# Ledger of designs, part 43: VHH binders against Triacylglycerol lipase 1 (LIP1)

Target 1, 373 residues: Triacylglycerol lipase 1 (LIP1), of Arabidopsis thaliana (Mouse-ear cress) (q71dj5)
Amino acid sequence: SHLLHGSPVNSLCADLIHPANYSCTEHSIQTKDGYILALQRVASLGPRLQSGPPVLLQHGLFMAGDVWFLNSPKESLGFILADHGFDVWVGNVRGTRYSYGHVTLSDTDKEFWDWSWQDLAMYDLAEMIQYLYSISNSKIFLVGHSQGTIMSFAALTQPHVAEMVEAAALLCPISYLDHVTAPLVERMVFMHLDQMVVALGLHQINFRSDMLVKLVDSLCEGHMDCTDFLTSITGTNCCFNASKIEYYLDYEPHPSSVKNIRHLFQMIRKGTFAQYDYGYFKNLRTYGLSKPPEFILSHIPASLPMWMGYGGTDGLADVTDVEHTLAELPSSPELLYLEDYGHIDFVLGSSAKEDVYKHMIQFFRAKVKSSSW
Below, E stands for the ipSAE of ESMFold2; O stands for the ipSAE of OpenDDE; V2 stands for 0.75 times the mean of E and O plus 0.25 times the DockQ between their complexes.

## First folded at step 24 (VHH; framework vhh_etentamig_d1)

Design Z6 (from Y4 with Y33S Y57S L103S W104S; at its last look DockQ between E and O 0.35; V2 from the best seeds 0.00; counts 0 for: pae E 19.9 > 2, framework grips)
Fold by OpenDDE, look of step 24:
Structure Z6 (fold): chain B 373 residues (1-373), chain A 120 residues (1-120)
Amino acid sequence: as target 1 above (373 residues)
Amino acid sequence: EVQLLESGGGLVQPGGSLRLSCAASGFTFSDYSMNWVRQAPGKGPEWVSGIDDSGDSTYYADSVKGRFTISRDNSKNTLYLQMNSLRAEDTAVYYCAKEGHTSSGPFDHRGQGTLVTVSS
């Protein structure tokens, strides 16, 4: 079990931030359902004219807060934002190696893994936003990637959460997944990988598990070319430095829950942006409806500024699905479309600073109120 | 030594126009993004506008969008801010600010500023 109020088992500050010669402090929050999350506050060293507004970075599936710092300070969004004077906060959701665990449950308990991205949105992200808001006494700038955007969309449908957010920047925005094109993901869904892992008695998805790796390999054998594993699960990436894969693998991937994967598969199969589907009878018991309630994107305030970066080769955030999201939003987000960018390029691309983050930063600056600098 | 010298401020009536200039020296001007920031009396500093090193991209705060235009002449090491349709709320000291390539913050240098007063 992880220490509730002690030093984390793993420290993002120690692993990636301090070695890069940046300031970093470790924080923790307890969610309403008992999970202890890790937050890092990151700043550049040296004299600053003023401290900027708070920015919360929310990672995607099978990742953690480390993903924002895996490249050089000139290439990583976490460092870049700090250098531009933002008060950078890094979220780590439940189940990640940087989180602190649970107040009563251990990671060997099946109950520890009984959550989906819905819970990440309604508890983890919402409470991280609340925490930052209370400390900073200012609205929060929100950055999400991939699943982080799913969480963001869901959380922002809640008025009390939306009121604490100044603006949102969404990388590879996802609220719909029914046009996913990543071949291995399609195969996994078709083969009902979620059911397979349940049958094996698994409650977590951990790619460091030999059993899971073998299972995934079996899906590739004789059926599809998985030589380029990354491409198979994310689509083509133009600017990802493949020579750094071994280094990345020292930190990534992070665990997730089987229930979360099931929920994502529900999104893919049904083409919905809805709460977890327990089936007809349990839905009636849980929701009072035979079908799970949908998250209504139009409930996000039209006045909330949004920026979206998305790519033409993204096998997960397909352009068709992004357009569907845009059609349902009551606002008109600022859009950055990069034809050659894939899913991973937006967080680990070597040229992302120039192609993506520059525009994001200017968007944030434009939305900063005079009292926030 | 990096030097930024702002000029062009003054008193103007609402609806009027001013053009600010910033003369840069002590660094390779064409290699850096440049910005205008302003500070009104009793208020904190506010970012106004930015321009990238090449001049290809320009950015504006919502409060000045459509009214102000940032530009640069790299051959003259000069940054400009054309301010049209000025309002009382635009009254502030305007600073030219240089972006840094180091981890020292958003701007590593700024000038002494030039005062813009919009009043009837």
Scores: ipSAE 0.052, ipTM 0.583, lowest interface PAE 2.1, mean pLDDT 92
Fold by ESMFold2, look of step 24:
Structure Z6 (fold): chain B 373 residues (1-373), chain A 120 residues (1-120)
Amino acid sequence: as target 1 above (373 residues)
Amino acid sequence: EVQLLESGGGLVQPGGSLRLSCAASGFTFSDYSMNWVRQAPGKGPEWVSGIDDSGDSTYYADSVKGRFTISRDNSKNTLYLQMNSLRAEDTAVYYCAKEGHTSSGPFDHRGQGTLVTVSS
């Protein structure tokens, strides 16, 4: 019944970035609701004419900032951006092993886990953006992957956040989840796994939990083949090095809250892009409305440049849902569609530098303002 | 010590073309991304274009995209900028710049840059 606490032995700078011979400093911020979030600032070693623009990397569900550095410097987006002169900042949302602190709460408290991706958008991401904006002399560039993209869409509907962002690049963009095709995800939603986990007394999803492993096994037994767990959760991935999976598991996955999973399941069941649904009466108390407020994509400024990369085999950010998002955006993002790419290929694919990141960097470079460099 | 020598500048009419070169020495050229930066009279430096270590990925400022082409020849330790459809606002001193993550030395702009003048 006791939850395993996954805390890193060393910092992200020490574990992955300094050994690769890159500059890295550890930073922290405190959100208005008391969470202590880790940020890393990464650059190539050696002199430049000037610092490049700040870029914030926002990871997805069950990930953290380590994902941007798990492959070699020639393959990992975090290193590649630093090599191209960007002032790279790495965000780590609450509940990850890098951001497990709170001013009054412990990660063993239920209240520490009382949040969903909407809080990640409105507190974690918004306040990371504000922090970068306050220490730089220009708007920031934003990169999101998966959950990092739904956080970005939601945060960018807020005028005070959007005014601090120069451009956004969104990998595997999510706002609607009507067409999720990953088979274990469909089964978990149908079986109400979120209710099962609450009934077991859990408030976090931690893959070191023996009870969670047994619960997932029971959903698979006699119903589907879960021996390729990654494919069952994300859809097919063409292009990452499967021989490195044990190495990746030293760092990933990271915990998230049960409430966050419940929120995502609401979106899948109802086809909504909205705040958390507490039920009729609590919605009235919380929002002043009987139904949760929707996030309205057309509230994102039409002037905000956007770039989006998405894949044909992604079982989470399905092409149909991406097309729905595009139809509601007030702008026409620059698009990169890769028929064979899956959800994980965009962050861990061995060819992603050539297939994805060079196009993203070209997009960002074109938006860089003149400066003293 | 890192040395960079720009050449190929000159006077050209609007709509004309120039090809800039940057000869590099004192470091392993093929390990580093390279950039062109320009500085017009009375203005601060402006990033123009960049290219990764292999030459496979190229990047351009909006003001030059479609008109300028960056390239490199790693066997000759040379960076290039092909400048087509030149305009008066392209008038500047052009510098090449090394992007490094293992260097501990000073910035290595060894020449005075190369002046490009586009006459009205």
Scores: ipSAE 0.000, ipTM 0.172, lowest interface PAE 19.9, mean pLDDT 84
ESMFold2 (binder alone), look of step 24: mean pLDDT 81; pTM 0.812

